VHH binders against Serine/arginine-rich splicing factor 11 (SRSF11). Designs and how they scored, part 6

Target 1, 81 residues: Serine/arginine-rich splicing factor 11 (SRSF11), of Homo sapiens (Human) (q05519r33to113)
Amino acid sequence: EVIQVTNVSPSASSEQMRTLFGFLGKIDELRLFPPDDSPLPVSSRVCFVKFHDPDSAVVAQHLTNTVFVDRALIVVPYAEG
Key: E = the ipSAE of ESMFold2; O = the ipSAE of OpenDDE; V2 = 0.75 times the mean of E and O plus 0.25 times the DockQ between their complexes.

## First folded at step 2 (VHH; framework vhh_7n9e_1)

Design a6v2 (from a6 with S57Y; at its last look DockQ between E and O 0.39; V2 from the best seeds 0.00; counts 0 for: pae O 6.9 > 2, grease 25.9 > 24.2)
Fold by ESMFold2, look of step 2:
Structure a6v2 (fold): chain B 81 residues (1-81), chain A 124 residues (1-124)
Amino acid sequence: as target 1 above (81 residues)
Amino acid sequence: DVQLVESGGGLVQAGGSLRLSCAASGFTFSSYAMYWGRQAPGKGREWVSGISGSGGYTAYASSVKGRFTISRDNAKNTLYLQMNNLKPEDTALYYCAKEGTIYWTLSGPDYDYWGQGTQVTVSS
């Protein structure tokens, strides 16, 4: 029920990610690396989204190749730990 | 107040390994994500890796993915970075940082709670 979202724009915020994936279902946890307030320069960010309903995680993987902010997302399943 | 102390750096040959530690105090360690960053000679700081408060989510810069492993021991208030297959390009001063203590200013980025770092030097 956790997805890993890669190729996330360094300009994307946690709130923008929560808005996007929140349309797909209730989010139990969302974590952006590095976070909104990180000053460290990166070429991309990684976001983890834990959905309450596993079906939302399956649907979210269809967002792979969807342009968000300035580049196409890669959305794959993730196992914690 | 928040205190972070890095250790475990040193001189190592290419292909070798080191394990960095970051001892944390002054906050509820398990409640916050933690990060490693590094600064190579003559370069700006670069984000290396991050880990969620529980340890369940980890992320890595593309340059270190598959070679470095971030971990934490919440009982000991300690963050770790296992660095394997080290390359000369990994030579840098390595810093740990706490979630929520870094901010962006009009003049540029700033870090409220980072230590002096631990030097890693990889020779070939």
Scores: ipSAE 0.105, ipTM 0.571, lowest interface PAE 5.5, mean pLDDT 82
Fold by OpenDDE, look of step 2:
Structure a6v2 (fold): chain B 81 residues (1-81), chain A 124 residues (1-124)
Amino acid sequence: as target 1 above (81 residues)
Amino acid sequence: DVQLVESGGGLVQAGGSLRLSCAASGFTFSSYAMYWGRQAPGKGREWVSGISGSGGYTAYASSVKGRFTISRDNAKNTLYLQMNNLKPEDTALYYCAKEGTIYWTLSGPDYDYWGQGTQVTVSS
């Protein structure tokens, strides 16, 4: 039920990420690294999304190569721990 | 008051290892994601690694992935960064930082606190 999203734009917000993946299903948890307005600049960010419905996580993987803001997202399943 | 105190830095030869610690106080440690960042001489700060409150999620900058490992001991209110196979380009002041807000609904948190840093120097 958890996905990892890489190649997230530094310009993308957590809210935008939640909106995007929220279309696919209820989100129980979302973590963005680094977080919004981080004083530590990066060229790319990583987002973890835990869906309430595991099926939503499967569907989310189809967003791979979807351009969001200015980057093509990479969405893969993620095992916690 | 939130306090973050880094330690464990030092001088090492290329290929060596260091383990950084960040002692946290003044907040419910386990409720917040924590991060490591660094600032190399003459360069700006950059993100190095992050870990969720429970430790279930970890992330790394591409430059350190496979070499660095972030972890935490929530019982000790301590964040760690195991740095292996260090390179001269890893030379920097390393900071730990706190997630700004506990969030579970709509938006990610801001970044609100960071420590004074611990110096890591890797010689050729």
Scores: ipSAE 0.014, ipTM 0.299, lowest interface PAE 6.9, mean pLDDT 86
ESMFold2 (binder alone), look of step 2: mean pLDDT 83; pTM 0.834

## First folded at step 4 (VHH)

Design s1 (framework vhh_7n9e_1)
Fold by ESMFold2-Fast, scan of step 4:
Structure s1 (fold): chain B 81 residues (1-81), chain A 121 residues (1-121)
Amino acid sequence: as target 1 above (81 residues)
Amino acid sequence: DVQLVESGGGLVQAGGSLRLSCAASGFTFSSYAMYWGRQAPGKGREWVSGISGSGGSTAYASSVKGRFTISRDNAKNTLYLQMNNLKPEDTALYYCAKEGTSWSGPDYDYWGQGTQVTVSS
């Protein structure tokens, strides 16, 4: 029920990621690395989204190759084990 | 098997300069942002500077801006920190770190053992 989103724009915010993926279902937890308040420069960011409903994680994978901010997202399932 | 090895620290007088190096191995260096952090005696760890994988973007903590310069040599898998006009307040163990990607939540995947910088007044 956790997805890993890579190729996230350095300009994207946690709020924007939550808005995008929140359309697909209730989010239990969202982590964006590095965090929004981090002054660290990065070429891209990585986001993890834990959905309340596992079906939302499946639907979210269809957002792979969707341009968000300035580049295409890569969305894959993430196993915690 | 990521390895980060810092070097270049030492004892220097206030107003002096030091150049730190971080030798990286075990990953595609140019694909990841790299960072310098430090831990001063009696203080928690703090971020000092960061550089994007390509070297096209840099950022600095306000306390070091204008005095420190971060750079990288992707052909040599090496990260650098040029430290000028050092102050006693810069005394700390300096670490390099690699951009984090794990769900465990750290912004950094790895920290090196560090190199000690001591600035006397």
Scores: ipSAE 0.000, ipTM 0.180, lowest interface PAE 11.2, mean pLDDT 79

Design s10 (framework vhh_7n9e_1)
Fold by ESMFold2-Fast, scan of step 4:
Structure s10 (fold): chain B 81 residues (1-81), chain A 123 residues (1-123)
Amino acid sequence: as target 1 above (81 residues)
Amino acid sequence: DVQLVESGGGLVQAGGSLRLSCAASGFTFSSYAMYWGRQAPGKGREWVSGISGSGGSTAYASSVKGRFTISRDNAKNTLYLQMNNLKPEDTALYYCAKEGTQYPELGPDYDYWGQGTQVTVSS
């Protein structure tokens, strides 16, 4: 199961996201957009996290409204439709 | 209802200057990064420049760096592109775009493209 994390600080790093969500379970994949080295200015970033255990993805949704770096995260299940 | 309206294009000779404007409405302008892109006749779209919501950070395509300046007036909900030392290869329809969500399946990280404003630089 994949979660989508929005309202991610421009100052947050992929390493910080892995540390935060890694406490909830083993991460198979994590992608932060735009990437850490992107020169493109953005007001916020979006992160996708694929957990090894689907239960970790459910628990991670409880982190919605948790302040990380300088703003509250929005955590939802990622669904293509 | 998000609206972006570009203006300021026209015909100019090589070496000349133009200032493009993008009037934004329907969202909290200062909360989003804004971008300029362009599409030359018979070619794909190319990104030109970007500016953060506060205006504190800017980025430019290498093809325009040093010649173009992006800026914004958050009190007027307006994005600008000052184009100096224009070249015939700058001839294109210029678009502004609002920051969106980047997904591998969705492609570009853009929420909306305006109608565009035509810039023609004579040889």
Scores: ipSAE 0.000, ipTM 0.200, lowest interface PAE 11.4, mean pLDDT 80

Design s11 (framework vhh_7n9e_1)
Fold by ESMFold2-Fast, scan of step 4:
Structure s11 (fold): chain B 81 residues (1-81), chain A 123 residues (1-123)
Amino acid sequence: as target 1 above (81 residues)
Amino acid sequence: DVQLVESGGGLVQAGGSLRLSCAASGFTFSSYAMYWGRQAPGKGREWVSGISGSGGSTAYASSVKGRFTISRDNAKNTLYLQMNNLKPEDTALYYCAKEGSTWSELGPDYDYWGQGTQVTVSS
């Protein structure tokens, strides 16, 4: 029920990510790396979203190649062990 | 096949300067942020500095800010670290790292890093 979102714009905010993925279902946890206040320069960011409903995670994977801010998102399942 | 090769380390007296280089190959250099890290004997790895793919933004650890300057030459696929006013505390193996795709609360996971170049600062 966790997805990994890569190719996230450096100018995207955690709030914008919560808004986008929140429309797909209840979010239990969302983490954007590096965080909004990080001084580290990056060409892209990575976001992890844990949905309450596993079906929301499946639907979210259909957003792969959707342009958000200035580039297309890559959405895949995240396996944790 | 990503490769990073560091050079420019050596023995220097406190107050001296060194310039480190990192030759990159196997990826589109200008598309990725690059970093310098170091590991002192008996200590964990420490982030030192970072630079965006375009070179437009840089960041430094507080311990080196004002003394070190990171830069890159995208035409030559080379990353640099100019180290001024070196202190014995800067003694470490210095390595460069390519931006990775995974991050944690403890910091960035690097996609690749080189073997490093040794910097020794005598008092």
Scores: ipSAE 0.007, ipTM 0.266, lowest interface PAE 9.2, mean pLDDT 81

Design s12 (framework vhh_7n9e_1; at its last look DockQ between E and O 0.04; V2 from the best seeds 0.00; counts 0 for: pae E 12.6 > 2, placed apart)
Fold by ESMFold2, look of step 5:
Structure s12 (fold): chain B 81 residues (1-81), chain A 123 residues (1-123)
Amino acid sequence: as target 1 above (81 residues)
Amino acid sequence: DVQLVESGGGLVQAGGSLRLSCAASGFTFSSYAMYWGRQAPGKGREWVSGISGSGGSTAYASSVKGRFTISRDNAKNTLYLQMNNLKPEDTALYYCAKEGTIYGSLGPDYDYWGQGTQVTVSS
């Protein structure tokens, strides 16, 4: 039910990520690393999304290689404890 | 006080193997997902692999899938990364991370990354 999204633009915000993945289904939790307000310079961000419906997580994985902001996303399943 | 201590890095020739360990303390290890990340010189941090608290679910970045295997021994509070068929591009500081404390189930918490263990792949 959790996906990991890498190669996210450092300019992408958590609100933009919620909008994109929220189109695919109800989101229970979303975390963007580093957070929106982090002062640290980074070359890319990583986002983790927990969907309410596991089917949404399967559909989201097909967004791999979809350009968002300025680069193609990589979306894969994420292990959850 | 959460502590994560990585070990097992070193110098290895391309095509070789290494097994990294991450000793965890200060929390109930089996209750949390754990992750490996890496940072090559002059580059940002890259997520490598994750494993559920029970060990029943694993995930890998596409760049390492099929070559790296994440595992854990909950009796020893230790996370492992078996790295096979190493390439020069795998050269990086490798560190483990605990599942985040905010919301309890989200991915790595940036404040709980260890200091890392250096892996250098020559050829």
Scores: ipSAE 0.000, ipTM 0.160, lowest interface PAE 12.6, mean pLDDT 77
Fold by OpenDDE, look of step 5:
Structure s12 (fold): chain B 81 residues (1-81), chain A 123 residues (1-123)
Amino acid sequence: as target 1 above (81 residues)
Amino acid sequence: DVQLVESGGGLVQAGGSLRLSCAASGFTFSSYAMYWGRQAPGKGREWVSGISGSGGSTAYASSVKGRFTISRDNAKNTLYLQMNNLKPEDTALYYCAKEGTIYGSLGPDYDYWGQGTQVTVSS
């Protein structure tokens, strides 16, 4: 039920990411790295989204290559540990 | 293959200066942010500084801000860390790291890093 989103624009906000993936289903947890208030320079960001419904995570993978803000997202399943 | 090789470390007295270098190869250097980290004996890895691919943005840990300066020469595929006003607590193995996934809650996670260069600051 967890996905990893890479190639996230440095200009994308956590709120924007939540809005985007929230359309697919209820989100139990979302983390964007670096966080919005981080001064850490990066060329891209990574987002982890935990969906309440595992089916939402499957659907979310179809957003791969969708341009969001200014980058084509890469969405894959993620297993912690 | 990605390779990062640090140099410039050594023994220095408190208040002294060192300039570290990191020679990068195996990837498009200018396309990635680069970072310095350090690890003191018995302590965990600590993020020190970061610089964007173009060099237009920099960041520093609060413990080194105002004393350290990160820079890069993209034509030479080299990352630098100018360390001034060194303190004994700066003693550590200093690593150069390529941009990877950064886990804020767990600290930085880098795709690649070098073997490190030892910096020892005596009181």
Scores: ipSAE 0.353, ipTM 0.680, lowest interface PAE 1.2, mean pLDDT 93
Fold by ESMFold2-Fast, scan of step 4:
Structure s12 (fold): chain B 81 residues (1-81), chain A 123 residues (1-123)
Amino acid sequence: as target 1 above (81 residues)
Amino acid sequence: DVQLVESGGGLVQAGGSLRLSCAASGFTFSSYAMYWGRQAPGKGREWVSGISGSGGSTAYASSVKGRFTISRDNAKNTLYLQMNNLKPEDTALYYCAKEGTIYGSLGPDYDYWGQGTQVTVSS
């Protein structure tokens, strides 16, 4: 139900990530690291998205290699256990 | 094979200055953010400063803001830390680090730390 999105542009925003993944289903939680207001310089960011419907997480994996902002996203399932 | 080699440390009096260098090899230097960290005796590692791959963005720990300046020369694969107005509390082994994987709210994981260069500030 949770996906991990890597290779996220430093210039992407949490709002843009919510818009993109929100079209795939209801989002219960979305966290982008480092956050939008972080001064920490990075070459890419990581986003975690928790969908209300587990099927949305499966569909979201098809977005791997989709160019978003300036680079291709990498979308994989995430499990903390 | 990533290699990071720090240099430029030494013994200085409080109020003095030092310039640290980090020679990088084994990766496309301009494609990654670079960081300086430090570790004082008996303490954990502390993040000091960071710079984006292009050099266009920099960040500093509150303890060093206004005193330290991070910079890079991508043509030479070299990272620098200019340290001014040094305090005894700045005494530590200083490490260069390459950007690694970003993990949650902890920030970037450092995928390599060099051997470090010792900075000792006398009162």
Scores: ipSAE 0.116, ipTM 0.525, lowest interface PAE 4.3, mean pLDDT 85
ESMFold2 (binder alone), look of step 5: mean pLDDT 81; pTM 0.815

Design s2 (framework vhh_7n9e_1)
Fold by ESMFold2-Fast, scan of step 4:
Structure s2 (fold): chain B 81 residues (1-81), chain A 121 residues (1-121)
Amino acid sequence: as target 1 above (81 residues)
Amino acid sequence: DVQLVESGGGLVQAGGSLRLSCAASGFTFSSYAMYWGRQAPGKGREWVSGISGSGGSTAYASSVKGRFTISRDNAKNTLYLQMNNLKPEDTALYYCAKEGTSYSGPDYDYWGQGTQVTVSS
């Protein structure tokens, strides 16, 4: 029910990520690293989205290679480890 | 399997310089931002500086801006902190950290063991 989104633009915000993935289903948790307004420079960001419905996590994987802000997203299931 | 190993600390007099190194392994170094933090005895951790994966963007805490320079050598998987005009208040254990990539983790998903910097008056 959790997806990992990598190659997220440094300019993307948690609210933009919530808007994008919210179209696919109810979001229980969304975490973006580093968080919004961090002064730390980053080459890209990582976002984790926990959907209420597991089916939404499967559908979200179709967003891989979608250009968001300035680069293509990489969307995969998040595995425990 | 991320590993970060700091080195280069030591004892210097006020006004002196030190260059810290952080050897990174277990991840694609150039793909992640890197950071330096520090902790003085009895105090919490303080963020010092950060650098983007490409090295094209840097940031510094106000207390060190103009005196410290962060840099990286992606071919050597090594992060550096050049510390000039050191002050006694810079005395601390210095850590490097990798940008966070963990759902349960903080903004920095790994800190090294640290290297001690002591600045005498």
Scores: ipSAE 0.000, ipTM 0.207, lowest interface PAE 11.1, mean pLDDT 81

Design s3 (framework vhh_7n9e_1)
Fold by ESMFold2-Fast, scan of step 4:
Structure s3 (fold): chain B 81 residues (1-81), chain A 121 residues (1-121)
Amino acid sequence: as target 1 above (81 residues)
Amino acid sequence: DVQLVESGGGLVQAGGSLRLSCAASGFTFSSYAMYWGRQAPGKGREWVSGISGSGGSTAYASSVKGRFTISRDNAKNTLYLQMNNLKPEDTALYYCAKEGTSFGLPDYDYWGQGTQVTVSS
């Protein structure tokens, strides 16, 4: 029920990520690294999305290669450690 | 395989200085941003500083701004953290991290094992 989204634009916000993935189902938790308030110099960011419904996580994987902001997203299943 | 090995920690009096090093291998060092983080007993991981792949951009947590300096030597695949005017509140396990795909929530990819910094009063 958790997906990992990589190749996220450094200018994307957690609010924008919630809007994009929120259309696919209820989000229980969303974490974007580094956080929005971080001044970290990064070339890309990583987002983790925990959906309430596991089916939403399956559907979200179809967004892989979707251009968001300025680059294509990479969406894969994430196994929590 | 990505490997990060921290060194340079130790015991120091308040007001003192230490220089930490992180030896990186297994990836094209200059192509990735690098970070220093720390974790004190009973607290979560705290981001300390970051530097771009080229070394042209740096950033610092407000708690260390003006006291710590991050740098890198891409020819030697080494990341540094120069820590000046250390305070007891800086006591923590310090570790370096490579930018990339995270394998844990909430963390950065490829944390090293860390080096302990203890600042006495």
Scores: ipSAE 0.000, ipTM 0.144, lowest interface PAE 13.8, mean pLDDT 78

Design s4 (framework vhh_7n9e_1)
Fold by ESMFold2-Fast, scan of step 4:
Structure s4 (fold): chain B 81 residues (1-81), chain A 121 residues (1-121)
Amino acid sequence: as target 1 above (81 residues)
Amino acid sequence: DVQLVESGGGLVQAGGSLRLSCAASGFTFSSYAMYWGRQAPGKGREWVSGISGSGGSTAYASSVKGRFTISRDNAKNTLYLQMNNLKPEDTALYYCAKEGTTWGLPDYDYWGQGTQVTVSS
């Protein structure tokens, strides 16, 4: 029930990601890397979203190629092993 | 096949300067942030500096702020670290890293062998 979201704008916030993916279902955990307060300069960021309902993770993959902030998101299932 | 090759290290006296280079290949260099890290004997890896893909944003560890300058030449696929006013505590193996992705931590992809910097007192 974890998805990996790549190609996230460096200016996107954790709150914005939570709002976007929260619309698809209850979020148990959301982690954005680097964090919002990180001093590290990056070209893009990566977000991991753990949904309460596994079906929400499947639906979230439909957001692949959706423009968010300034670029298209890439959403794939994450095998955290 | 991503490859990073560091160079420019050497022996220098305290107060001296060195310029490190990192030659990158196997990926679209300008699309990724790049980083410099270091590891001194008996210590863990320490982040030193970072620069965005465009070069428009830079950041530095507090221990090197004001003394080191990170830059890049995207036409040459090369990352640089200009080190001024070197101190004995800057003695370390310096390595460059590419922006990556991983659960819990940024994956810096440290594939370089590193270049040794030794600062004598």
Scores: ipSAE 0.000, ipTM 0.173, lowest interface PAE 11.3, mean pLDDT 80

Design s5 (framework vhh_7n9e_1)
Fold by ESMFold2-Fast, scan of step 4:
Structure s5 (fold): chain B 81 residues (1-81), chain A 122 residues (1-122)
Amino acid sequence: as target 1 above (81 residues)
Amino acid sequence: DVQLVESGGGLVQAGGSLRLSCAASGFTFSSYAMYWGRQAPGKGREWVSGISGSGGSTAYASSVKGRFTISRDNAKNTLYLQMNNLKPEDTALYYCAKEGESWGSLPDYDYWGQGTQVTVSS
């Protein structure tokens, strides 16, 4: 139910990530690293999205190579066990 | 296998100073950014400061800028927070945290230490 999103723009926000992935299904949790409140300069960020419906996580993987903000996202399944 | 152990907290009067340490093991310390966060009783967790893996870049929350200094010793796998001109509002449990892996863990997965208590009396 969890996906890992890498190559996220440093200017992307948690709200923008929720908007993008929320169109695919109900989001139970979303975490962006570094968090929005971190002023530490980074070249890219990583986001984890937990969907309520496992089907939404599968569909989200089709967004790999979709340009969001200024670069293409990399979306893969995240294993929790 | 990531382990973080904080130390150096204590009771201090307003205007005083403390130096916190975080001993890190289980990863290549110099390859990851490190952070200090804090949590006061009844409050949410607040980010305090961050430092890049090389130590070449630092950042601070506005509430501590000019009073706190983050540093690291990559040869000793140790992160530091020098806290000067402490205020009662700085009273909190202080944690260190490691930058997540790229195929990594969620925020509270395994890189939060137990914390070290800082109490500032007026």
Scores: ipSAE 0.000, ipTM 0.116, lowest interface PAE 14.7, mean pLDDT 77

Design s6 (framework vhh_7n9e_1)
Fold by ESMFold2-Fast, scan of step 4:
Structure s6 (fold): chain B 81 residues (1-81), chain A 122 residues (1-122)
Amino acid sequence: as target 1 above (81 residues)
Amino acid sequence: DVQLVESGGGLVQAGGSLRLSCAASGFTFSSYAMYWGRQAPGKGREWVSGISGSGGSTAYASSVKGRFTISRDNAKNTLYLQMNNLKPEDTALYYCAKEGTVYGSGPDFDYWGQGTQVTVSS
């Protein structure tokens, strides 16, 4: 029921990720790493989205290769809850 | 009961503009993110744009970024999509969708409206 989204732009925000993935179903929890206020310089970020409905996690794979901000997202099921 | 009613579609020539509206009822509009999606003939549904409940955050599919603008008027329970520089590839049924909710026993997926047809000729 948790997806891992990689290749997330350094300039994307948690609110933007929630807006995008909220399209696919109710989000119980969303975490973007590093967090929005992190001083850590990174070339990309990773986001985890826990959907209320596990089926939404499967549908979210449709967003793989969708350009968001400045690069294509990679969406896969997360192996560890 | 959630109700979404789209309007504003029509026939327009390439390079033209249209403004779509979505009138929402049956829920606290400002508490939910809203989305525009589209479905072209013979294709699956494609996400187009989204806006947070407060209107503070927006997102766009790469195919429409720079040409389309999503907005909302929470006092009027209305969602908008301003479409500029329309291309034949934008021809599709456009529908609005509500962020999923925990209330209800079905999938917490967006409720979809009936849609409004946009046809771009050239």
Scores: ipSAE 0.000, ipTM 0.160, lowest interface PAE 15.8, mean pLDDT 78

Design s7 (framework vhh_7n9e_1)
Fold by ESMFold2-Fast, scan of step 4:
Structure s7 (fold): chain B 81 residues (1-81), chain A 122 residues (1-122)
Amino acid sequence: as target 1 above (81 residues)
Amino acid sequence: DVQLVESGGGLVQAGGSLRLSCAASGFTFSSYAMYWGRQAPGKGREWVSGISGSGGSTAYASSVKGRFTISRDNAKNTLYLQMNNLKPEDTALYYCAKEGETWDSGPDYDYWGQGTQVTVSS
């Protein structure tokens, strides 16, 4: 029910991530690190998405290698979720 | 494997200056953002400053902005923090951190060194 998305563009926003993953099902929680208002310079960001329906988390793994903004996403099950 | 070794800390009077160094090895230094963080006794870790891999972008916590300057020398695999106009509240263990490959521990940044102690007396 929780996925980890890595290789997220530093230009991507939490709202854009919610839009992308929201197409796959209802999102209970989404956290993007570092957060949108962080002054921390990074080369990539990490996003965690908790879906209401566990099946949505399985489907979301199909987005691995999908180019979003300027790079391909890596979508895996969150290790302990 | 990744190694980060901090140095340059010490005891200084309020209003003084120190320059910290972080020697990095085990990864392609110029490909990763680098950070300085600190932890005072009994407090949580506080992010202090960050710099992009190229050095083209820098950022600072509001508590240190205008007083601290982060820089890097990619030819030497070394990160620096120039600290000016030090205050007693800057007393902490200072550590450098490399941008993570994968965020496993939540909203904190990675830490790989033992840190260098900065003590500012009034």
Scores: ipSAE 0.000, ipTM 0.215, lowest interface PAE 11.6, mean pLDDT 80

Design s8 (framework vhh_7n9e_1)
Fold by ESMFold2-Fast, scan of step 4:
Structure s8 (fold): chain B 81 residues (1-81), chain A 122 residues (1-122)
Amino acid sequence: as target 1 above (81 residues)
Amino acid sequence: DVQLVESGGGLVQAGGSLRLSCAASGFTFSSYAMYWGRQAPGKGREWVSGISGSGGSTAYASSVKGRFTISRDNAKNTLYLQMNNLKPEDTALYYCAKEGYSFTGSPDFDYWGQGTQVTVSS
């Protein structure tokens, strides 16, 4: 039910990620790293999305290679361990 | 297999300078931001400085602004921290880190090295 989204633009916001993935189903938790107000310079960001419905996580994987902001997203399942 | 090896620490007097190096291997160095962190005795880890993959953007903790300079040589896969006007409060184990994050925590640095000890006497 958790996906890991990598290659996220440094200029993307948590709000934009929530809007994008919210269309696929109810989101229980979303974390974008580093946070929006972080002073850390980064080449890209990583986002984790926990969906209420596991089916939404499966559908979200089909968004891999979709250009968002300025680069293609990479969406894979995340094993929480 | 990602490896980060820090060097350049030592004992210096207050007001002195040191240059730390971090040799990186096992990943495409220029594609990742790099960071310096430190841990003082009895304190948690704190972020010190960061630099983007291209070297075009840098950032510093307020405690070190104007005194420390982060840089990188992508041809040599090496990260540097030039430390000037050192203070006793800069005494810490210094370590470099590659950008990375996990779902279970706040931003954590991927692949901490062993670190290099910096001790500043008054």
Scores: ipSAE 0.011, ipTM 0.268, lowest interface PAE 9.3, mean pLDDT 82

